VH-VL binders against Coenzyme F420H(2) oxidase (fprA). Designs and how they scored, part 8

Target 1, 148 residues: Coenzyme F420H(2) oxidase (fprA), of Methanobrevibacter arboriphilus (b1a7s3r263to410)
Amino acid sequence: VTIVYDTMHYSTQKMAHEIAEGIMAEGYDVEMFFLHEDERSEIVKSILDSKAIAIGAPTINDEPYPSIGDLMYYLKGLRFERTGIKRKAVTFGSMGGKGGTPASLGKDLGEYGFDVVDTCEVYYVPDEEENKACFKLGQKLVEEAKKI
Key: E = the ipSAE of ESMFold2; O = the ipSAE of OpenDDE; V2 = 0.75 times the mean of E and O plus 0.25 times the DockQ between their complexes.

## First folded at step 1 (VH-VL)

Design u7 (framework fv_lutikizumab; at its last look DockQ between E and O 0.07; V2 from the best seeds 0.00; counts 0 for: pae E 9.7 > 2, placed apart)
Fold by ESMFold2, look of step 2:
Structure u7 (fold): chain C 148 residues (1-148), chain A 120 residues (1-120), chain B 107 residues (1-107)
Amino acid sequence: as target 1 above (148 residues)
Amino acid sequence: EVQLVESGGGVVQPGRSLRLSCSASGFTFSSYAMSWVRQAPGKGLEWVAYISGSGGRTYYPDSVKGRFTISRDNSKNTLFLQMDSLRPEDTGVYFCARHRYSSGYYFDYWGQGTPVTVSS
Amino acid sequence: DIQMTQSPSSLSASVGDRVTITCRASQDIRNYLTWYQQTPGKAPKLLIYDASNLETGVPSRFSGSGSGTDYTFTISSLQPEDIATYYCQQYKSYPYTFGQGTKLQIT
């Protein structure tokens, strides 16, 4: 399972870690990428080798960060529906205003050929219950991926 | 159970070379970035080399850049550090360390280390 | 490069004491900070990651806090087995750098 996130804020990083812990609690390996520092070609290679992905970004003025948009555009061009595998996906993010980035990313991934099984958005910094929800999101992603 | 076992350390004269190995088991080796970290006698820790899970990216601090080369053989679950033009300042214990993820992050597992002494 | 300044460099305390160690980064490291414990003759062991998250299996007497450039590691009630050298490390950007260490001794 591949987790990709892009954030200047600690909140989305915390969510990514909780999702990863949920995946690993189910006995599966995680490859985790921080888009600001990781090479896009390595990220895409990991996604192509995975049955399940989690993609996250914070929302500022209801817009995703530009670097995650660059990745999403590349994924659009790959036409994942042509691979013969309906990969599972979740999206996540932290917001300080209106929000909507996880839902927008989820819509785009669905159009790219992924089965988006859930989205998770928190306000500002995840609290204890939101951390538990992220953990369960990771577990749910694995549960859905096993159906492939 | 994650296990990292270093080997190849020893005593060498300045200007000579050594190659360290780290044998990994208990996890999918290619899914994790790896690093070498050293500790001079009675001193703190210094990161000296990084390699991504695929081997496609490497990084070094200025103190060893151009002299040390990290590599990995994912088919044999083995990490390597080639150390050339060794100096007395390179003396220390060299640890193999696993990053949390394939692209890096903090170290979650360490080997027991292999000693390297550079002296005349 | 991000410099990590750890204080104190050494510290003596009694069993049951509250122990506090600080790390200051030369620039904002966004909670990308780990605390390691190194007992004599052993490899470092991960205690805390992302400044405040306790690694699985680490006793709850250990904790971390802080943000930005200032981070704190605390042992709430010192035990004899906690005698070690403690290091902070930033992993925001390469080169990953460590504090110089804090040698903790018991009296």
Scores: ipSAE 0.009, ipTM 0.600, lowest interface PAE 9.7, mean pLDDT 81
Fold by ESMFold2-Fast, scan of step 1:
Structure u7 (fold): chain C 148 residues (1-148), chain A 120 residues (1-120), chain B 107 residues (1-107)
Amino acid sequence: as target 1 above (148 residues)
Amino acid sequence: EVQLVESGGGVVQPGRSLRLSCSASGFTFSSYAMSWVRQAPGKGLEWVAYISGSGGRTYYPDSVKGRFTISRDNSKNTLFLQMDSLRPEDTGVYFCARHRYSSGYYFDYWGQGTPVTVSS
Amino acid sequence: DIQMTQSPSSLSASVGDRVTITCRASQDIRNYLTWYQQTPGKAPKLLIYDASNLETGVPSRFSGSGSGTDYTFTISSLQPEDIATYYCQQYKSYPYTFGQGTKLQIT
């Protein structure tokens, strides 16, 4: 399973870790990537080799984080609907005001040929219940991916 | 539970080669990236080699690039470090360390280390 | 390469004292920072990851904080078994780099 995220602050990184721990608890491998331009080809290869992905970003000034937009544009071009496999996906992110980034990313991934299982959004820093929800999100992603 | 046991250290002359091994147990070895980290006598820690869980990616600092080769045998739960063209400055305790994920991240478990001395 | 500088390089404190060690990165490492404890003759042990997360089984007297380039490690009430050298490490970029270490002695 491939997890890709970007963060200016720490909250989305914390969510990514909890999702990864949920995946690992089910006995599956995690490839975790902190998004920057030099990693894009490596990230894309990981996604192509995976049946499940998790993508995360914070909402900044009611807009998605720009580096995630670049990745999403590239994913659109890969035509995943042509692979014969409908990969599972979840999206996640943190917000400090008006949110919406996980839902927006999920909609886009659905259009790009992914089966979006769920999304998770947290206000500022996740509390204990929100950390547990992220952990469960990782478990749910893997359970759905087993059906492919 | 998780155990990492290094072996293969010893005393070797400059310019010679040495091969270190790390035997892993208590976890699914192929699911984790691994590294070697060394520590010179009385000095701090220095990362010297990385290998991804699949073995498909390796990284080295400039100080050992071209001289050291990290590899793994996932069927035997064993990590290796082939050290060629050894120099006195390569002297130290070599630790096997496990990364939290198959792609890397922080070290969550360490072996107890194996000493390497490069001298005449 | 990202340079990691710890302060102080050594310190002495009494049992029960609050101990603070700082780590500065030469560039923004976005909380990709760990703190390790190494007792003489032993392997390092993970205490804190992602700058502020306490590893399972590690006593609650240990904590981490910070962001960007400046990070802090704190022992709220020093115990005798805490005599060790402490290292910070960044894992944002290769090559992975460690601070020079802080040697902690109990008076």
Scores: ipSAE 0.292, ipTM 0.777, lowest interface PAE 4.2, mean pLDDT 85
Fold by OpenDDE, look of step 2:
Structure u7 (fold): chain C 148 residues (1-148), chain A 120 residues (1-120), chain B 107 residues (1-107)
Amino acid sequence: as target 1 above (148 residues)
Amino acid sequence: EVQLVESGGGVVQPGRSLRLSCSASGFTFSSYAMSWVRQAPGKGLEWVAYISGSGGRTYYPDSVKGRFTISRDNSKNTLFLQMDSLRPEDTGVYFCARHRYSSGYYFDYWGQGTPVTVSS
Amino acid sequence: DIQMTQSPSSLSASVGDRVTITCRASQDIRNYLTWYQQTPGKAPKLLIYDASNLETGVPSRFSGSGSGTDYTFTISSLQPEDIATYYCQQYKSYPYTFGQGTKLQIT
């Protein structure tokens, strides 16, 4: 399973960690990438080798964080719908306002040939319950991945 | 199609031992945590044991801890429940049940159960 | 341990009736609650998980709601095939515990 995220104030990072913990609790391996530090080619390679992915980004100006844009554009060009494998996906992110990033990312991934399982969105810093929700999101992703 | 079939139930005297088995099919057995749940005659359901997919983690309630042992053979797609020092209150139908998640939570599939009677 | 108190223990209703069963936990279980259906001689069947999520393949007449310590299971229009005993179960923490069950009959 590949997790890719960016973050502004570490909230989305915290979410990514919880999702990873949920995935690992189910006995699956996780490769986690931070868009700000990692190469896109490596991220894409990992995604291609994964049955499931989690993509996360904060919301800024009512849109997904700009850094996620280039990745999504990259994924679009890879034509995952032609691979014959319908990979499972979840999206997540933090917001400081109206939000909508997870839904937006999910829509795009769906168009790219992914099966979007669920989403998780939090307001600013996730509380204990929200962390648990992210944990469960990871578990749910694995549950669906097992069906592949 | 997911199937769980229990066996090994019977009538035994107090203090004796009994070993139950659950044969699983229709899914990757090692990828799922399993539990035993029992039901006394005319009573409700009681969780009695949990085991992780790999078998590395097990949990028991106080009512059976030290007496019951849950195990599994993933190569044979079989779940076991070793019941020692049996008591009359252990009488009931024993179900094997699959957890949707490795950490446990709720049961998404159940067997038909195997009856266990402990009596003098 | 978390105690689950289910009510009523038994219920008789007519076909087409709305049926409601309640489950109360001894402490906040934060929607870690599931409902099962058990027909005599058959394996228990998962109906609702996480308090309000309908399991795939389960008829839409079944639903669950609630939060905190109080939860409700509802059959919007009772059907003959719904004759069974229903159980709630918490999975917030071990040991997992069940309600006493509700035996549902049709008048």
Scores: ipSAE 0.029, ipTM 0.698, lowest interface PAE 3.0, mean pLDDT 93
ESMFold2 (binder alone), look of step 2: mean pLDDT 93; pTM 0.936

Design u8 (framework fv_lutikizumab)
Fold by ESMFold2-Fast, scan of step 1:
Structure u8 (fold): chain C 148 residues (1-148), chain A 120 residues (1-120), chain B 107 residues (1-107)
Amino acid sequence: as target 1 above (148 residues)
Amino acid sequence: EVQLVESGGGVVQPGRSLRLSCSASGFTFSDYAMSWVRQAPGKGLEWVAYISWSGGSTYYPDSVKGRFTISRDNSKNTLFLQMDSLRPEDTGVYFCAKVYDSYGYEFDYWGQGTPVTVSS
Amino acid sequence: DIQMTQSPSSLSASVGDRVTITCRASQSISSYLTWYQQTPGKAPKLLIYDASNLETGVPSRFSGSGSGTDYTFTISSLQPEDIATYYCQHYDSLPYTFGQGTKLQIT
């Protein structure tokens, strides 16, 4: 399973960690990438080798964080819609205002050939219930990926 | 330039096992997904197994799931197919094929095939 | 599973003839379709990908067209070396399936 995220104030990172714990609780390994630190070619190779992905980013001024936009544009160019394997996906993110990034990313991934099974958005920092929701999102992603 | 050479076929009794190999050359083996495709005598083509470039993802049709295992050794440029609990309907020529992984699952290069006969 | 049906199952034609083979999917495959040529005793060879793109090194007399569920493969002027069985294959979703094949003979 591959998780890719970017974050401004660590909130999306906390969500990524909870999603990873949910995946690992089901007995699967996770590769996690932080867009500020990791090479794009390594991220892409991990995604090509995965049945399931989770992509996360915060929403700033009603726009996706720029690094995620760049990754999404690159993923569109790879034409996953042609691979014949509908990889499962979830999207997640934090917001400090209007929000909408996880839903927007989900729509785009669906058009790129992914089967988007759910999304999760949190206002500022996730509370305990929202952390539990992220954990369950990871479990749901794996359960859906088993159907591939 | 690109060459795929299969080996390991033969005649076996039902219920036994065979391991097929495919030696790759002329391209960077570790950068591409690979597949096995079979063809029964006088019949059409049937996809058998897929493996991603790293070996981390594999896929099988229901007809062989649980009996066949695809694997690869990137250090030796070799693809394998472990076939367990063989049945007469598994008889055919087995081809290894290179997958164009980034833009689709078309098979751009094929080996010459290795024959497998399952009979009593 | 998406089923691929080729028509005709066999075909006889003369050198110089225009040959057409059709492939129909049981549901839309969005042009994620390839055509292969298999000469007797040999491995298949990729001719056409993405329904209409000619593979490098393949003669221009071969072409493909179609969209949705209906696809066509054409040889504009049949040559003796074109005698083979031709297969279509989709790659829209798992499992990938091939058509049953069209055996092409020269009279």
Scores: ipSAE 0.000, ipTM 0.487, lowest interface PAE 17.3, mean pLDDT 80

Design u9 (framework fv_lutikizumab)
Fold by ESMFold2-Fast, scan of step 1:
Structure u9 (fold): chain C 148 residues (1-148), chain A 120 residues (1-120), chain B 107 residues (1-107)
Amino acid sequence: as target 1 above (148 residues)
Amino acid sequence: EVQLVESGGGVVQPGRSLRLSCSASGFTFSSYSMSWVRQAPGKGLEWVAYISSSGSYIYYPDSVKGRFTISRDNSKNTLFLQMDSLRPEDTGVYFCARDFYRGYYGMDVWGQGTPVTVSS
Amino acid sequence: DIQMTQSPSSLSASVGDRVTITCRASQSISSYLTWYQQTPGKAPKLLIYAASSLQSGVPSRFSGSGSGTDYTFTISSLQPEDIATYYCQQSYSTPWTFGQGTKLQIT
């Protein structure tokens, strides 16, 4: 399983870590990437090798974080909808004002050929219950991926 | 019972090659990413290679990029490090280590190391 | 590359003492920090991961804390078997980098 995210604040990163812990609790490998630090070709290669992905980003100025937008455009070009399997996906992110980025990303991934299991968005900093929800989101992603 | 055992180290002339192996036992090798870490005599630890559980994701530091190649054979529970164009500064003890989540959970199982000496 | 600097480079302490080692990153590493213990001639042993999580089987006298660029590792009551060199490591971005090590001696 591949987790890709970007963050200006630590909130989306903490969500990513909780999702990863949920995935690992089920006994699966996790690769995690920061969009601004990691090479795009390596991120894409990891996704191609995975049956499940989690994509996270905060919302900035009423639009997705710029780096995640670039990644999404790249994923659209790969035409996963034409492969023999339908990869599972979840999206997540934090917001400090108007949200909607995880839902928007989920819709786009669905159009690109992914089976979007769920999305999760928290206001600013996730509380204990929201951290637990992220952990369960990771477990749910893996359980759905087993069905492929 | 969880164990990693390195082999393939030795003394070699500059410019030549060595291939290190790391045999895993006591755990599901194919579920873990793996790393190689080296240590020169009297110096600290230096990470030299990473490979994901599937083998699809591989990273190196610039000091070895283009000269070293990490690979794995999950059917044989074995990790490899092909070291080409060896230099004196590559001298050290080479450890294989079990890794998970690109290092976030740390390297929790290590082999005892295999010594590599690059000398004329 | 992210540079990891440990302080002090070496220290001596008595059994029962509280020992603190600091690790400073040249940029924020968002708690992607691990601590290892190494005795001479042996492989490193993982003690702490994710800045503050104690590895299974490691004694509770070891702890970690910190965030951003500054992290600390503490031994609450030093024991003779704790004589070793301690390393911090960041895995926030490649290349992964270790601190230079802190050599702990017990007097």
Scores: ipSAE 0.006, ipTM 0.531, lowest interface PAE 13.5, mean pLDDT 81

## First folded at step 4 (VH-VL)

Design s1 (from a9 with heavy chain T28D, light chain P95W; framework fv_dargistotug)
Fold by ESMFold2-Fast, scan of step 4:
Structure s1 (fold): chain C 148 residues (1-148), chain A 120 residues (1-120), chain B 106 residues (1-106)
Amino acid sequence: as target 1 above (148 residues)
Amino acid sequence: QVQLVQSGSELKKPGASVKVSCKASGYDFTYYAMNWVRQAPGQGLEWMGWINTNTGNPTYAQGFTGRFVFSLDTSVSTAYLQISSLKAEDTAVYYCARSRYTYGYWFDSWGQGTLVTVSS
Amino acid sequence: DIQLTQSPSFLSASVGDRVTITCRASQGISTYLAWYQQKPGKAPKLLIYGASTLQSGVPSRFSGSGSGTEFTLTISSLQPEDFATYYCQQLHSYWTFGGGTKVEIK
């Protein structure tokens, strides 16, 4: 399973780590990528080798974080609907205002050939309950991916 | 509050078996993995391995395969360490300690330790 | 596997002294290192994680530094309750411990 995220503050990173915890609790390995630092070619290779992905970004200026937008545009070009398997996906992110990034990313991934099983959005910093929800989201992602 | 409470000390003869328990309370048992650490008399800490409390799958460090078995009973939030065919060199204090599932996490809570003495 | 070497293995110190303990890793572990304190007859207690983050409730006289392969635990002004054995632990690949440093009264 591949997790890709970007963040300006700790919120989306904390969500990514809790999702990774849930995936590993189910006995699966996780490759985690931070878009600010990691190469797109490595991220794409990881996605192609995975049955499931999680993509996370905060909402900035009522739009997705720019680096995630760039990745999404690249993923659109890869035509995942033609790969012979329908990879599972979840989207996640934090917001301070209008939000909507996880839902927007989920819609896009669905159009790109992924089976989006859930989305999760948190106001500001996730609390203990929201961290547990992210953990459960990771477990759900793996449970759905087993159906492939 | 988070607590890990281990079973009492054991005195065993060579060739016997022992089963050490570690009962967790104050948190969601399956949210953390459980680790086992050995400390022989006058020696340092030695990581033995861990068990995934969600799947029940154990991972053993090199040197702790065969005679050592990690198991759990999630209904009572308890992890177990079983040592078979005990040898004098198994004399040690055995600790349980919790961690998260990903690498990079530390052991924030420890059991009080169980002394296992193997002598004739 | 990743090996951790602590130095010194033993040191003798007085109350008020500045104590420095070093931990060296056989390969790069970024900041994936923790420090524990163990008093005689007791389980280890977490002091520092992420090489430099102090655990809640640990006195500010304890500090950690380092990244990659060389790490240091410092006690700025040793107190009577600080006489103990200290262990580093790598968190980069599983969890392995250094050999320990025993801090004794002079």
Scores: ipSAE 0.284, ipTM 0.749, lowest interface PAE 4.2, mean pLDDT 83

Design s11 (from a9 with heavy chain N54K, light chain H92N P95W; framework fv_dargistotug)
Fold by ESMFold2-Fast, scan of step 4:
Structure s11 (fold): chain C 148 residues (1-148), chain A 120 residues (1-120), chain B 106 residues (1-106)
Amino acid sequence: as target 1 above (148 residues)
Amino acid sequence: QVQLVQSGSELKKPGASVKVSCKASGYTFTYYAMNWVRQAPGQGLEWMGWINTKTGNPTYAQGFTGRFVFSLDTSVSTAYLQISSLKAEDTAVYYCARSRYTYGYWFDSWGQGTLVTVSS
Amino acid sequence: DIQLTQSPSFLSASVGDRVTITCRASQGISTYLAWYQQKPGKAPKLLIYGASTLQSGVPSRFSGSGSGTEFTLTISSLQPEDFATYYCQQLNSYWTFGGGTKVEIK
């Protein structure tokens, strides 16, 4: 399972780590990528080799963080809908205002050929219950991926 | 509170096998992965791999495939490292250390180390 | 795999000195970096995680900084109990350690 995220604030990173913990608790390996520092080619290779992905970004000016937009455009070009399998996906992110980025990313991933299982959005910094929700999101992603 | 207690030192001849234990207490064993770290005399720390304590699935670093086996006994919250066909270059202190399953997490608790000496 | 290079490998300093240890990563690792202290004959002890967050119970004279590929551990006023070997560890992809920096009191 591949997790890709970007963050202007630490909170989306915390969500990514909780999701990864949920995935690993179910016995699966996770590759995590931070878009500011990781090579896009390595990220894409990981996604192509995975049955499941999680993509995260904070909402900035009611839009996804720019680096995530670039990744999404590249993923659109790969035409995953032509592969004959539907990779499972979840989206996540934090917000300080209007929000909506995880839902927007989920819609786009669905159009690109992914089966979007769920989304998770947190106001500012995740509290204990929201951390639990992210952990459970990771477990749910793995359970759905087993159906492929 | 959290403790990792390892078995005592071992003196072995080349070709023998050794099994080191790491007993955990003070936390839910299956919520954390167990890592193994080697330190040869006068050398630095070398990560050997980890084992998923919920599934029993081990992952080995490239240099530690074949002769090294990670295993568990969850009923007693204990992780094991077995080394077969011991060589002189296996002489080292072996540590267990816990981490969360997620990358980005650190080793917040360590065993005291087990010295394994391999000599003829 | 991600390689970590520590410098210096050996350092001799006096009590009260400011000591700086550097860790460089072969590729960007954000703030996914931890520092450990190992005293002779003992297991490593976590000092800092997330590049700059001090572990509970660690003296405030220890601090960490950096992100991406260059990280620094600083001891603001070296004490006798600080003679030890210090290791950085990357947390971004599995776990690998730097080569260590041995700090001796003059």
Scores: ipSAE 0.000, ipTM 0.533, lowest interface PAE 12.0, mean pLDDT 81

Design s16 (from a9 with heavy chain T55K, light chain P95Y; framework fv_dargistotug)
Fold by ESMFold2-Fast, scan of step 4:
Structure s16 (fold): chain C 148 residues (1-148), chain A 120 residues (1-120), chain B 106 residues (1-106)
Amino acid sequence: as target 1 above (148 residues)
Amino acid sequence: QVQLVQSGSELKKPGASVKVSCKASGYTFTYYAMNWVRQAPGQGLEWMGWINTNKGNPTYAQGFTGRFVFSLDTSVSTAYLQISSLKAEDTAVYYCARSRYTYGYWFDSWGQGTLVTVSS
Amino acid sequence: DIQLTQSPSFLSASVGDRVTITCRASQGISTYLAWYQQKPGKAPKLLIYGASTLQSGVPSRFSGSGSGTEFTLTISSLQPEDFATYYCQQLHSYYTFGGGTKVEIK
């Protein structure tokens, strides 16, 4: 399973780590990528080799973080909907005001040929209950990926 | 407040079996794996293995296969260590300690330890 | 399995001393190393994780450094409550503990 995220203040990174914990609690390995540091070609290769993905980003000025937008545009070009394999996906993110990035990313991934099973958004820094929701999101992603 | 509370000391004869408990509170039990650590009298710490508290599958370190069994009762947030066919060299303090599932995580909470003494 | 060697195994020190304990790994473990303090009759207490990150509530006189195969725990000004046995632990491939370093009063 592939997790890709970007963040400025660690809140989305904390969500990514809890999702990874949920995946590993189900007995599966996870590959994590930080868009600011990792190469896009490596990220894309990981996604192509995976049955499940999780994509996360914060919302800035009512828009997704720019690096995630760039990745999404590239994924759109790959035309996953034509492959006959419907990979499972979840989206996640943090917000400090008006949110919507996980829902927006989920809608786009659905159009790109992914089966988006759920999304998760938290206000600023996730609390204990929101960390639990992210853990469960990882478990749900794995449960759904087993159906492929 | 996170707390791991272990059962009391045990005095056993060679060949008997013992079951040590470790009851967790103050956190979601299935979020953390439970580790077992042995410390023989006057000796250092030795990792015995861990159990996935969500799936229930144990992983044993080399040297702790066969006579040692890790198990759970998730309804009461409790992990167990059972040692069968006890030998004198099993005399030790046994600790439980929690860790996360990802590689690189440390033991941030420990039980108080259970002394198991095996003597005739 | 990854082996950890601590040195010294025993050291004698006085209050106010700077104490340095070394941990060497048999193979590279990046920064996947933790340090624990254990007092007689008690469970170990986490001091440092990620080789250099101080656990919340641990006094600032404790510090850790190193990466790869060589790691150091330093106590800048030893206090009476610091007389204990210290253990390093590798977190790279499950878990292995070092043999321990006992810090005793002179």
Scores: ipSAE 0.236, ipTM 0.748, lowest interface PAE 4.2, mean pLDDT 84

Design s2 (from a9 with heavy chain T28E, light chain P95L; framework fv_dargistotug)
Fold by ESMFold2-Fast, scan of step 4:
Structure s2 (fold): chain C 148 residues (1-148), chain A 120 residues (1-120), chain B 106 residues (1-106)
Amino acid sequence: as target 1 above (148 residues)
Amino acid sequence: QVQLVQSGSELKKPGASVKVSCKASGYEFTYYAMNWVRQAPGQGLEWMGWINTNTGNPTYAQGFTGRFVFSLDTSVSTAYLQISSLKAEDTAVYYCARSRYTYGYWFDSWGQGTLVTVSS
Amino acid sequence: DIQLTQSPSFLSASVGDRVTITCRASQGISTYLAWYQQKPGKAPKLLIYGASTLQSGVPSRFSGSGSGTEFTLTISSLQPEDFATYYCQQLHSYLTFGGGTKVEIK
């Protein structure tokens, strides 16, 4: 399972870590990429080799973080909807204002050929219950990926 | 309040077996891995391995394969350490400690320890 | 596996002293290091994680620093309850503990 995220103030990173905990609790390995530091070609290679992905980004100025938009445009070009395998996906992110980034990313991933099973969004920093929701999101992603 | 409560001290003869328990309370049992740590008299801490409390799959550190078995009873939120064919070198206090599933997570809660003494 | 070397193994100190304990890793472990305090007959207690983050409830006289291969635990003004053995632990790959540093009263 591949997790790709970007973050400005650590909140989306904390969510990514909790999702990874849920995946590992199910006995599966996680390959995690921080989009700010990692190369897009390596991220795409990891996604191509995975049955499940989690993509996270914060909402800044009520818009999705720009680096994620670049990745999403590249994924659109790969035409995953034409393959025989429909990879499972979840989206996640933190917000300080209006929000909506995980839902927007989920809609786009669905159009790109992924089966988006759930999304998770938190206000600023995730609390205990929101951390548990992210953990469960990771478990749900693995459970759904087993159906492939 | 998070609590790990271990079974009482054991005095065993060489060749016997022992089963140490660690009962967890105050948190979601499957959200944390359970680790086992050994401390021989007057010696330092030695990590023995961990068990995935959600899947039941154990991982043993080098030197703790064969005679050592980690297991669970999730219905009562309890982890177990079994040692077979006990040797004098097994005399130690055995601790359970919880951690998250990644390498970056620490042992924030420990059991009180169980002294296992092996002597003839 | 990754080896952790603590120095000194033993030190004698008085109340009010500044105490420094070092932990050296045989290879780079970033900030994946924790410090524990153990009093005789008791289980270890987490003091510091992520090399420098103080655990909730731990007095501010305790501090940690370092990254990569060299780490330090400092007690700025030793109190009577601080006489104990201290252990570092690496959390990077295949968990290992340092040999311990016993802080004794003079």
Scores: ipSAE 0.263, ipTM 0.741, lowest interface PAE 4.5, mean pLDDT 83

